# VH-VL binders against Coenzyme F420H(2) oxidase (fprA), part 11

Target 1, 148 residues: Coenzyme F420H(2) oxidase (fprA), of Methanobrevibacter arboriphilus (b1a7s3r263to410)
Amino acid sequence: VTIVYDTMHYSTQKMAHEIAEGIMAEGYDVEMFFLHEDERSEIVKSILDSKAIAIGAPTINDEPYPSIGDLMYYLKGLRFERTGIKRKAVTFGSMGGKGGTPASLGKDLGEYGFDVVDTCEVYYVPDEEENKACFKLGQKLVEEAKKI
Short names: E, the ipSAE of ESMFold2; O, the ipSAE of OpenDDE; V2, 0.75 times the mean of E and O plus 0.25 times the DockQ between their complexes.

## First folded at step 4 (VH-VL)

Design s62 (framework fv_ersodetug)
Fold by ESMFold2-Fast, scan of step 4:
Structure s62 (fold): chain C 148 residues (1-148), chain A 120 residues (1-120), chain B 112 residues (1-112)
Amino acid sequence: as target 1 above (148 residues)
Amino acid sequence: EVQLVETGGGVVQPGRSLRLSCAASGFTFTYYAMHWVRQAPGKGLEWYAWINTNTGNKYYADSVKGRFTISRDNSKNTLYLQMNSLRAEDTAVYYCARSRYTYGYWFDSWGQGTTVTVSS
Amino acid sequence: DVVMTQSPLSLSVTLGQPASISCRSSQSLVYSDGNTYLNWFQQRPGQSPRRLLYKVSNRDSGVPDRFSGSGSGTDFTLKISRVEADDVGVYYCMQGTHWPYTFGQGTKLEIK
């Protein structure tokens, strides 16, 4: 399972870590990519080799984080709808304002040929209950991916 | 009991390579981000390399980028640092440290360190 | 990068007397959740660093009550109410609010 995220203030990174714990609790390995540091070609290769993905970004100025937008553009170009398999996806993110990035990303991924299982958004830093939700989101993603 | 044990340090000439290892025990290694932090003789701490769980996320300080490679083997509970093209300014004690997934709990456990001396 | 500046760089105290170390950040360390991710580390001679405090004032397990932290925004203080011989070493502040993580330059504590 591939997790890709971006963050400047680590809230979305914390969510990514909790999702990874949920995935690993089910016995699966996780590849995690931080868009600020990792190359797009490596991220895309990981996604192509995966049955399930999780994409995360914070919302700033009521828009998705720019680096995630660039990744999404390239994912659109790959035309996953042509591959004959429906990869599972979840989206997640933190917000400090209006929010909506996970829902927006989920809609786009659905159009790009992914089966979007769920989305998760938290205000600023996840509390204990929201951490549990992220953990369960990872478990749900794996449970759905097993059906492919 | 959490333990991190670094090995692989030594005295080496400029331009040579060394590989450091950090053996972890007493916790579920795959759930933790791992770091290399160094300390030059008589100087402060410098965080210069980080790796998350399954090797996906890596960070390097500009001073070592392109020369050092961080990696891990979760099946062996071991963190690695491949150090190439060593310079005198790389002389330092190298510590491995872990960070929990829990936000704000940075560097909650450290190894004892291993000394790297680059001298002519 | 956020610059962490400590003062003094060195101090000498008599056993049983208090000690105070200041740390200033170039940017506010208050996160959007209202928490401040400022940590303090101790490094005794010849030993690895050990975390003393996290989130400004919370003590790690095994850290004596004589260590306390305070501060907000950009100004932070580590206080030792009664210095003991075991307190000799270098103390570092560290911020985890902004990417990348940065340490202060260190403050050396000596016993007179």
Scores: ipSAE 0.000, ipTM 0.472, lowest interface PAE 13.0, mean pLDDT 78

Design s63 (framework fv_lutikizumab)
Fold by ESMFold2-Fast, scan of step 4:
Order: structure tokens, then sequence, then C-alpha cells
Structure s63 (fold): chain C 148 residues (1-148), chain A 120 residues (1-120), chain B 107 residues (1-107)
């Protein structure tokens, strides 16, 4: 399972870690990538080798997150719908004002050939219940991927 | 249970080099950014190096920039600090620390520390 | 660089006392502040993050508050095992900086 995220602050990163813990609790390996730091070619290679992915980004000041947009358009070009397998996906993110990024990412991934299982959005920093929801999201992703 | 164990400290003369190691266990090392934090005898804490989750970006404050190099080997769950051109003011206990979030946010786990003494 | 100043630099208190330590940043750090406990001869231990959130496993007698440039760390009822040096750290801007530490002694 591959997790890719971007964040200006730690909120979306905290969600990514909770999702990873949920995946690992089910006995699966996780590769985690931070878009500001990691090379796109490594991220894409990991995704191609995975049956399930989680993609996250925050909604900050209603401005686009260029790094996530760039990755998404690269993924669109790869034509995953032609690979013969339909990878499972979840999307996640945090917001400080108007949200919607996880839903938008999910819509795009669906168009790019992924089967989007669920999305999760948190206001500012996840509280204890929201952390648990992220953990469960990771478990759900793995459960759905087993059906491939 | 998270464990971080430092090694490689010692007594060295000014201008020489030393390489510290930190062995990590009990967690998936590759998912965590790692840091080195030092403490001079009887003094407070000073953050000296950070490295991203994969082999990637690093950060150093001006006090050690150009002299220290942080690196990691994720296949061996090991963090390193190469210290070159050592100065007396580099003397202290060096701690390996795990950042829960990228960019060196708060340190939720620390090693026991390894002492480094730079004296003429 | 952001300078972090703790007060007092040292204090003595009795078991059961309420202890308060203050940390002041040279500029607004938007609650991006942690508190660590360091027992003599040991590594620091995370107690509080984001100015007021208690780390898992840390006793409820520890708390943090504040905003902007002024932050407070409180021990509601001092216990013998709390003898230690306490540090605040900001992570709002690079380089991340620590306060000078507050040495807490029990009488």
Amino acid sequence: as target 1 above (148 residues)
Amino acid sequence: EVQLVESGGGVVQPGRSLRLSCSASGFTFTYYAMSWVRQAPGKGLEWVAWINTNTGNTYYPDSVKGRFTISRDNSKNTLFLQMDSLRPEDTGVYFCARSRYTYGYWFDSWGQGTPVTVSS
Amino acid sequence: DIQMTQSPSSLSASVGDRVTITCRASQDISNYLTWYQQTPGKAPKLLIYDASNLETGVPSRFSGSGSGTDYTFTISSLQPEDIATYYCQQYDNLPYTFGQGTKLQIT
C-alpha cells in the first residue's frame, strides 16, 4: 500500500500516519511519500506496484496545492484504466476554512481508473475520534484491496 | 516499543572528525523524519540536524552547516551524523530523536545520548 | 532566529504544590510549542505539544496553555518524580529553538 500526501503544517501528515498505522495493524507494508521531499518517479513506481493507495492534501486559504495537482495530472497520463486491475483508493485532508480537497481528489482518481472507497476530511488538527477514523480508513482500504 | 540507541561518541582533538550512529527498533523507521539534538555540559538543548523520511532533504542550523552531515540507511534502521572540523563548542551529549511529523516537529522519542568531547 | 526565554531559570517547591513555568517567544509562534521533561542523566521526554495537548501516557497533572508569544506549563500537584529540568521548544520557524530550561527542585 502506497500513501502520498502534501501539507504546509502537520494536520494532513498526522492523518497519513494514522492511516498507515491502520494498514500495518492488518499486517501489510506501507510506503509513505511526502510530495515536497520525495521524487515523483519514485512515488509513481510505488503506486504502480500497489493494489491500494491513499492520497492526501490540505485545503489552505482556498488556494490550489500545486504539488498534488502536478502528481494527479501525471497519474492521469499513465492511463491506469488500461492496466487490467482496478486499484483501490482513499483520499484525505485537513482544512482551516472552506474544505473539499479529499472529495475533489477522489473524483479525479475515479476518472483516472481507481476505485475510490472513501474519503476523510478534518477541521484543523484531528482530535482523538478523528484519529481513530483515519486508523479505520486504513483498515477499510486494505479490506477492499483484498477483493481485487 | 520504540528504541533508539546512539553510539560512536568519544574524545577527539579540534579539527578532527567523528561519526555517530543511531540504531532504531520497534517502529517502521522509514516513515519518520529523524533529528540529532545536542546538549553541552550543564547547558540546554540545541537542535543540530534533520533528515526527511526517505533519503532526501536535510537541514542544519548555521552553527554546524558545512561541517555536519546527517544521513540514514533505511534498510538497516540506522541514522548517522558525520561531524567534520570539530570545535570545542561542539562538546556535548548527542541525542538521536524521532519526529512524529516531517520538518522536525516535536520529538516524541529520544535515545539515551552519546557523549562527544572536543578538547585540545 | 526566534528566541525562547523561560522563567524562572530555577525554582524550589514542595510536594503537592502547583508549579508554573512560563515560556516567552520573541515573536508570535501560533501555538507551535512543545514542553519536554529531562530527568538528570536521562534523555528528554515529550509532555505537551501544540501548546496544550497532553502526550499519550503523560500524567494529567501536567498541562499547557497560552497563545501568541506567551505560554505556560503547569504541574497541578507536584510529585517527587517530577524533579527535573523542563524545556519549551518552538517549531513555528526554522531553526527550531529551545528555551534555556527551568530546573525544578523539591524541598
Scores: ipSAE 0.006, ipTM 0.529, lowest interface PAE 12.1, mean pLDDT 80

Design s64 (framework fv_dargistotug)
Fold by ESMFold2-Fast, scan of step 4:
Structure s64 (fold): chain C 148 residues (1-148), chain A 121 residues (1-121), chain B 106 residues (1-106)
Amino acid sequence: as target 1 above (148 residues)
Amino acid sequence: QVQLVQSGSELKKPGASVKVSCKASGYTFTYYAMNWVRQAPGQGLEWMGWINTNTGNPTYAQGFTGRFVFSLDTSVSTAYLQISSLKAEDTAVYYCARSRYTYGSYWFDSWGQGTLVTVSS
Amino acid sequence: DIQLTQSPSFLSASVGDRVTITCRASQGISTYLAWYQQKPGKAPKLLIYGASTLQSGVPSRFSGSGSGTEFTLTISSLQPEDFATYYCQQLHSYPTFGGGTKVEIK
């Protein structure tokens, strides 16, 4: 399972970490990538080798994330809808204002050939209940991927 | 070349305020977060928080809420630290330092030279 | 906050000595750890990031190792310019620094 995200504040990072814990609790390894620092070739190779992905970004009102746009453009070009395997996906992110980034990313991934299982958005810093929701999101992602 | 240049030393009385500047050059200011780090005389490094240089939104570490304010003037690629109601315990060298926005890569690859703020009567 | 504990706080050494400094994290941080060198009156300088990746321009006598909760900085043959205070920093969450290790001349 592959997790890819971009962040400035702790919130999206914390969500990614909780999702990873949920995945690992089910006995699976997780590869986590940080869009500004990690090479695109490594990220793409991980995604191609995975049955499941999680993509996270904060809402644009609070954070710059041109790198998410670049990744999404690249994923569109890979034509996953033509591979014969429908990979599972979840999207996540934090917001301080309007929100909507996880939902928008989920819609795009669905059009790019992914089976989007769920999305999760949190105001600012996730509370204890929201952390548990992220953990469960990771478990759900893996359970759905096992059905492939 | 990346360079961070801070304002000069300050000697202040208790109750006064101070505003320290950190002027960046050699890179696109808004692509990196600006961090503030405090070091009291003879003590270690203490992260105070950072400011998002694109949005202007600050994040403060525990212990640095209230009297401490991070701000920007993007037109001159400068970050500011303002401390109000100065106390003797605020005597320290204050550093600005640049970091990337991405998880796990918040190392500070460029630092200002430091600004000594002394609070005494 | 993740707490970092450095050992020792003080180290007395001679030129040519092998010096090892340890940093322990209160929880797992994978390899998201950096090391800094600070000389008196100067700003800190980044030496190592990602626990073991040497920053450009830093002499090869410096090396870092470790993962999870236990990390070490090693100077294989101490030089006069290496007498300084060394700090570890975790990058797994909001940054926190260790208490520092002062390497003094014997």
Scores: ipSAE 0.000, ipTM 0.515, lowest interface PAE 13.0, mean pLDDT 79

## First folded at step 5 (VH-VL; framework fv_dargistotug)

Design c1 (from a9 with heavy chain S99G S109Y, light chain P95Y; at its last look DockQ between E and O 0.95; V2 from the best seeds 0.00; counts 0 for: pae E 2.4 > 2)
Fold by OpenDDE, look of step 5:
Structure c1 (fold): chain C 148 residues (1-148), chain A 120 residues (1-120), chain B 106 residues (1-106)
Amino acid sequence: as target 1 above (148 residues)
Amino acid sequence: QVQLVQSGSELKKPGASVKVSCKASGYTFTYYAMNWVRQAPGQGLEWMGWINTNTGNPTYAQGFTGRFVFSLDTSVSTAYLQISSLKAEDTAVYYCARGRYTYGYWFDYWGQGTLVTVSS
Amino acid sequence: DIQLTQSPSFLSASVGDRVTITCRASQGISTYLAWYQQKPGKAPKLLIYGASTLQSGVPSRFSGSGSGTEFTLTISSLQPEDFATYYCQQLHSYYTFGGGTKVEIK
């Protein structure tokens, strides 16, 4: 499973980590990528080798964080529907206002050939219950991935 | 509040077996991995390994394979450490410690420790 | 395997002193390092995680710094209750503890 995220104030990062915990709790391996530190080519390679992915980014100016747009644009061109498998996906993100990033990313991933199984969005820093929700999101992703 | 309560001290002879329990409360048991740490008298801390409390899959550190077995009873939120063929050098305090399933996470809660003494 | 070397192994200090403990990793571990305090007959207590993040409830006189291979735990002003043994732990590849640093009364 590949997790890719960006973050502004570490909230989306926290979500990513909890999702990873949920995935690992199910006994699946996770490759986690932070867009500011990792190379796009490595991220894409990991996604291609994964049956499931989690993509997250914060919302800024009522839009997904720009860096995630770069990745999404790349994924769009890869035509995942041609790979022969319909990868499972979840999206997540934090917001300080209107939000909408997870839904936006999910919509795009769906168009790219992914099966978006769920999304998660939090306001500012996730609390304990929201962290648990992220954990469960990871578990759900794995459960869906098992069906492939 | 989060608590890890371990079983009481054990006195065993060489060759015997011991089973230490660690009962968790105050949190969702399966959301956190359970680690085991050994500390011989007057010595430092040694990570023994951890068990996935959701899958039951154990991971053993080097030097703690074979005679050491991690197990669970999830119905009572309890983790177990079994040591077989006990040796004098197994004399130590054994701790359970709550952690996470990924690396990079710390041990935020510990049991009070269980002294296992192996003596003829 | 990743080895952690703590220095010094023993440290004598007085109340009010600034105490510094070093932990060196055999290879780069980013900020995957935690510090624990252990008093005699008690379980270790988490002080710092992520190399520099103070655990909730821990006094602000404790601080951690470093990344890569060099890490430091600092007690800005040693208090009577701070005399204990301190351990660093790497969280990068499995888990490994340092050898410990015993802080004793001078």
Scores: ipSAE 0.485, ipTM 0.833, lowest interface PAE 0.8, mean pLDDT 94
Fold by ESMFold2, look of step 5:
Structure c1 (fold): chain C 148 residues (1-148), chain A 120 residues (1-120), chain B 106 residues (1-106)
Amino acid sequence: as target 1 above (148 residues)
Amino acid sequence: QVQLVQSGSELKKPGASVKVSCKASGYTFTYYAMNWVRQAPGQGLEWMGWINTNTGNPTYAQGFTGRFVFSLDTSVSTAYLQISSLKAEDTAVYYCARGRYTYGYWFDYWGQGTLVTVSS
Amino acid sequence: DIQLTQSPSFLSASVGDRVTITCRASQGISTYLAWYQQKPGKAPKLLIYGASTLQSGVPSRFSGSGSGTEFTLTISSLQPEDFATYYCQQLHSYYTFGGGTKVEIK
């Protein structure tokens, strides 16, 4: 499973790590990518090799998702609906004001050929219950991916 | 709060078996991995491996495949280390330690240790 | 398999001294390193994780630094209760430990 995220205040990074814990708890490997540090071609290669992905982004300065948007445009061009399998996906993120980035990303991924099974969004920093929800989101993603 | 309580010390003869328990409390057992660490008398710490407390699948460090078996009883939040065909060089203190499933994380809580002595 | 070489193996110092312990990794491990203190007959106690972040409740006289292959633990003003053996642990993969440094107070 491939996790791709962007973060400004470590909140989305914390969510990504907790999702990874849930995936690993189910006995599956995780590849994690931070968009500002990792090369797009390696991220896309990992996604193509995966049955499941998790994509997370914060709201950045009232813009939809600038860095993740380049990746999303690339994924649109790959035409995943024509690959013969419908990969599973989850989306996640943190917000400081108006939210909705996980839902918007999920809608886009659905149009690109992914089966978006759930989303998770938190206000500012995840509390302990929200950390548990992220852990369970990772478990759910694996559970759904096994159906492929 | 979070506690890891291990079984008491053991005195064994070569060729016997021993089973060390580590009972966890104060947290959701399956959210954290359980590690085992050995310390022979006068020696340093040696990571033996870990067990996935959700699936029960163990991972053993190099040199600990074979006679060392990790297991669980999740109904009582307990991890076990079994050592078979005991040898004198198995004399050590054995610790359980709580960690996360991914690498990069430290061991935040440790059991008090269980001394296993193997002598003829 | 990532090996950690810890130096010195033993040191003796006076109360108030600055003590430095080093840990060298056989390959780059970024900042994935922890430091533990172990007193006789006790389990190890986490001091520092992420190479430089103090665990809650650890006195501020303890500090850690380093990245890549070279790491240090520093005790800025040694206290009598700091008599212990100190271990580094790499967290990159398979959690290997350094050989330990025994600190004795004169």
Scores: ipSAE 0.456, ipTM 0.792, lowest interface PAE 2.4, mean pLDDT 86
ESMFold2 (binder alone), look of step 5: mean pLDDT 93; pTM 0.946

Design c2 (from a9 with heavy chain T28D S99G S109Y, light chain P95W; at its last look DockQ between E and O 0.05; V2 from the best seeds 0.00; counts 0 for: pae O 2.5 > 2, placed apart)
Fold by ESMFold2, look of step 6:
Structure c2 (fold): chain C 148 residues (1-148), chain A 120 residues (1-120), chain B 106 residues (1-106)
Amino acid sequence: as target 1 above (148 residues)
Amino acid sequence: QVQLVQSGSELKKPGASVKVSCKASGYDFTYYAMNWVRQAPGQGLEWMGWINTNTGNPTYAQGFTGRFVFSLDTSVSTAYLQISSLKAEDTAVYYCARGRYTYGYWFDYWGQGTLVTVSS
Amino acid sequence: DIQLTQSPSFLSASVGDRVTITCRASQGISTYLAWYQQKPGKAPKLLIYGASTLQSGVPSRFSGSGSGTEFTLTISSLQPEDFATYYCQQLHSYWTFGGGTKVEIK
């Protein structure tokens, strides 16, 4: 399973780590990528080798960071519909206002050939219950991926 | 609050078996992994391995892949360490310690330790 | 199979002294290192995680530093309750411990 995220306040990074904990609790390995530090080609290679992905980004002034848009544009061009595998996906993120980035990303991923099984959005910083929700999201992602 | 309570000291003869328990309370048992650590008298800490409290799958460190068995009973939030064919060199304090599933996370809570003495 | 080497294995110090303990990893481990304190007959107690983050309730005289392969634990002014054995633990791949450093009263 591949987790890709961008973050401004470390909140999305915390969510990514809790999702990874849930995946590992189900007995599966995870590869994590921070979009500003990691090579796009390595991220795409990991996604192609995975049955499940999690993509996260914060929402600031109702717009996502450019780096997420760049990745989404690249994924659109790869035509995952043609790979013969309907990969499972979740989206997640933190918001400081109106929100909606996880839902928007989920819609886009669905158009690109992914089966988006859930989304998770948190106001500012995840509390204890929201951390547990992210953990369960990771578990759900694995459970859905096993059905492939 | 968070507690790990281990079973009491054991005095055994070579060749016997022992089962050490570690009962967890104050948290969601399967949200965290359980680790076992050995400390022989006057010696340092040795990580023995861990058990995935969600799946029940153990991972053993090098040197602990034979006579040592990790198990659990999630209905009572308890982890177990079983040692078979006890040897004098197994005399040690055995600790359980709470961690998470991914690397990078530390052991924030420890049991009080169980002394297993093997003699005669 | 990451090995941790602690130095020194043993030291004598007086109350008020500054104490520094070193932990070296056989491979780079980023900041994935923890420090523990253990008193005789008691379980280890977490002092520091992430190489430098102080655990809640730990006195501010304790500090940690380092990344990659070299790490230090510093006690700025040793107190009577600090006479104990200290262990480093790598968290990068599995959870192995260093050999320990025993701090005794001079």
Scores: ipSAE 0.550, ipTM 0.816, lowest interface PAE 1.6, mean pLDDT 86
Fold by OpenDDE, look of step 6:
Structure c2 (fold): chain C 148 residues (1-148), chain A 120 residues (1-120), chain B 106 residues (1-106)
Amino acid sequence: as target 1 above (148 residues)
Amino acid sequence: QVQLVQSGSELKKPGASVKVSCKASGYDFTYYAMNWVRQAPGQGLEWMGWINTNTGNPTYAQGFTGRFVFSLDTSVSTAYLQISSLKAEDTAVYYCARGRYTYGYWFDYWGQGTLVTVSS
Amino acid sequence: DIQLTQSPSFLSASVGDRVTITCRASQGISTYLAWYQQKPGKAPKLLIYGASTLQSGVPSRFSGSGSGTEFTLTISSLQPEDFATYYCQQLHSYWTFGGGTKVEIK
């Protein structure tokens, strides 16, 4: 399972961590990438080798964080629908105003050939309940991936 | 325990201004957005908008722009609603409410409400 | 904008009755719906969020169900303290409320 995220104030990073914990709790390996630090080529390679992915980004100016746009543009061009595998996906992110980033990303991934199973969005810093929700999101992703 | 305590009732004349306070306690004030909801006498609930408790950035619902101003004093975990150029139609109970965002957005804790009466 | 229509607007019932309140959305909102209880002179109290999740501390006689455009709040056995006005709220975009349902003593 590949997790890719960016973050502004570490909230989306916390979400990514909880998702990873959920995935690992089910006995699956996680490869996590931080867009600010990791190479796009490595990220894409990991995605191609994964049956499931989680993509997270914070909201800025009522839109997904720009760095995720670069990745999404790359993924769009790869035509995953032609790979013969419908990969499972979840999206997540934090926001400080109008929400919708995870839903937006999910829509795009769906168009790119992914099966988006669920999303998670939080305001600013996730509380304990929201962290649990992210954990469960990871578990759900694995459960769906097992069906492939 | 989570608690929101609002300022007391207000009686104002048309054209005046009012500032309602909402003091939060029992949780980290900056972790949750604060919302304002209006309820006119005998009427339903109207979401007025919310304020980002970190940045202070307010978002106003349609119909609540211009004369309505959300503000904060984070040092005392307090949110404020200011209404200027008051009109008789502004007579209502105003609630502050803590926002939760996971499965959509809802309000889990509410202030006791502040009655603002505008009368000549 | 998403519109919520509650039915009925008024409901007369007795203690012990099973009460059902309906909330209809003008468009699909998945499970993004909450229910509140409001007593006269008091602030609304959260009962249900996510269409069916019971808020902590709320009696189990309250339950919520539904998805898409039709939702229901059910009180399995009405208690004296349950006479109040109930509101649904859509959690999808801009947090609008239904018109309310007043549950009165028969």
Scores: ipSAE 0.106, ipTM 0.735, lowest interface PAE 2.5, mean pLDDT 93
ESMFold2, look of step 5: ipSAE 0.521; ipTM 0.798
ESMFold2 (binder alone), look of step 5: mean pLDDT 92; pTM 0.934
OpenDDE, look of step 5: ipSAE 0.016; ipTM 0.630
ESMFold2 (binder alone), look of step 6: mean pLDDT 92; pTM 0.932

Design c3 (from a9 with heavy chain T28E T30R S109Y, light chain P95W; at its last look DockQ between E and O 0.96; V2 from the best seeds 0.00; counts 0 for: pae E 2.6 > 2)
Fold by ESMFold2, look of step 5:
Structure c3 (fold): chain C 148 residues (1-148), chain A 120 residues (1-120), chain B 106 residues (1-106)
Amino acid sequence: as target 1 above (148 residues)
Amino acid sequence: QVQLVQSGSELKKPGASVKVSCKASGYEFRYYAMNWVRQAPGQGLEWMGWINTNTGNPTYAQGFTGRFVFSLDTSVSTAYLQISSLKAEDTAVYYCARSRYTYGYWFDYWGQGTLVTVSS
Amino acid sequence: DIQLTQSPSFLSASVGDRVTITCRASQGISTYLAWYQQKPGKAPKLLIYGASTLQSGVPSRFSGSGSGTEFTLTISSLQPEDFATYYCQQLHSYWTFGGGTKVEIK
């Protein structure tokens, strides 16, 4: 499973790590990428090799980070519907205002050929219950990916 | 509060077996992995391996793949270490310690230790 | 397998001394290192994780630094309760411990 995220205050990073814990708790490996530090070609390679992905970005006062848009545009161009596999996906993110980035990413991924099975959104920094929700999101992603 | 409570000290003869328990409380058992650490008298700490408390799958460190078995009873939030065909060199304190599932995480809570003495 | 070498293995010091313990890794481990304190007959206690992050409830006289292959634990002013054995642990690939450093009364 491949997790890709961007973050401003480390909130989305914390969510990504809890999703990874849930995946590992199910006995599956995870490969994590931070958009600002990792090469796009390696991220795309990992996604192509995976049955399941998790994509996350913050929404801060309704201003999304451009780097997620660049990745989403690239994924659109790859035409995943033609691979013969409908990969499972989840989206996640933190918000500082109205929110909605996970839902928007999920809609786009669905159009790109992914089966978006759930989403997770928190206000600023995840609390203990929200960390558990992210953990369970990772477990759910694995459970859905097993159906492929 | 988080607690790891281990079973009491054991005195065994060579060739016997022993089963050390580690009962967890104060947290969600399946949220954390369980590790086993050995410390022979006057010696340092030696990581023996860990068990995934969600799947029950163990991972053993090099040198611990033969006579050592990790297991669980999730209904009582308990991890077990079983040592068969005991040798004098198995005399040690055995600790359980919790971690997260991903590597890079530390052991934040430890059991009190169980002394296993193997003597003829 | 990643080997950790602690130096010194034994150290004699007085209350109030500044104590520095070194841990060297056989390969780069970024900041994936923890430090533990162990008193006789007791389980180890976590002091520092991530090479430099102090665990809650640990006195501020303890500090850690380093990255890559060389790491240090420093006690700025040694107290009577700090006479113990200290272990480093790498967290990068599995969990390997250093050989320990025993800090005793001079």
Scores: ipSAE 0.410, ipTM 0.770, lowest interface PAE 2.6, mean pLDDT 85
Fold by OpenDDE, look of step 5:
Structure c3 (fold): chain C 148 residues (1-148), chain A 120 residues (1-120), chain B 106 residues (1-106)
Amino acid sequence: as target 1 above (148 residues)
Amino acid sequence: QVQLVQSGSELKKPGASVKVSCKASGYEFRYYAMNWVRQAPGQGLEWMGWINTNTGNPTYAQGFTGRFVFSLDTSVSTAYLQISSLKAEDTAVYYCARSRYTYGYWFDYWGQGTLVTVSS
Amino acid sequence: DIQLTQSPSFLSASVGDRVTITCRASQGISTYLAWYQQKPGKAPKLLIYGASTLQSGVPSRFSGSGSGTEFTLTISSLQPEDFATYYCQQLHSYWTFGGGTKVEIK
């Protein structure tokens, strides 16, 4: 499973880690990438080798964080629907206002050939219950991935 | 509050078996992995391995395979360490410690330790 | 396997002293390092994680630094309750501990 995220104030990062915990708790391996630090080519390679992915980014100016757009544009061109498998996906993100990033990313991934199974969005810093929700999101992703 | 409470001290003869328990409370048991750490008298800490408290899958560190078995009773939020064919060198304090599943995370809560003494 | 080497193994100091303990990793572990304090007959207590983040409730006189292969735990002003054994732990590939550093009263 590949998790890719960017973050502004570490909230989305926290979510990513909780999702990873849920995935690991289910006995699946996780590769986690931070867009600010990791190379796009490695990220894409990991996604291609994964049955499931989690993509997250915060919302800024009522839009997904710009860095995630680069990745999404790359994924769009890869035509995952031609790979023969329908990868599972979840999207997540934090917001300081209206939000909408997870839904936006999910919509795009769906168009790219992924099966978006769920999304998660939190306001500002996730609390304990929201962290648990992220954990469960990871678990759900794995449960769906097992069906492939 | 989070607590890990271990079973009491054990005195065993060589060749015997021992089973140490670690009961967790104050948190959702399956959300965290359980680690086992050995400390021989006057020696340092040795990570023995961990068990996935959700799947029950154990992972053993090098040197702790064969005679060491991790198990669970999730109904009572308890992890177990069983050591078979005990040897004198198994004399040590054994700790359970909570961690997360992903790399980069530490042991934030520890049991109080269980002394296992193996003597003829 | 990643090995951690602590130095010194033993350290004698007085109350009020600045104490520095070093932990070296056999390979790069980024900031995946934690420090623990252990007193006789007690379980280890987490002091620092992520190489430099102070655990909640730990006195500010404790600090951690380093990245890659060399890390340090510093006690700015040693207190009577700080005489103990300290262990570093790598969190990069599973878990391994350093050999420990016993801080004794001079």
Scores: ipSAE 0.861, ipTM 0.935, lowest interface PAE 0.5, mean pLDDT 96
ESMFold2 (binder alone), look of step 5: mean pLDDT 93; pTM 0.945

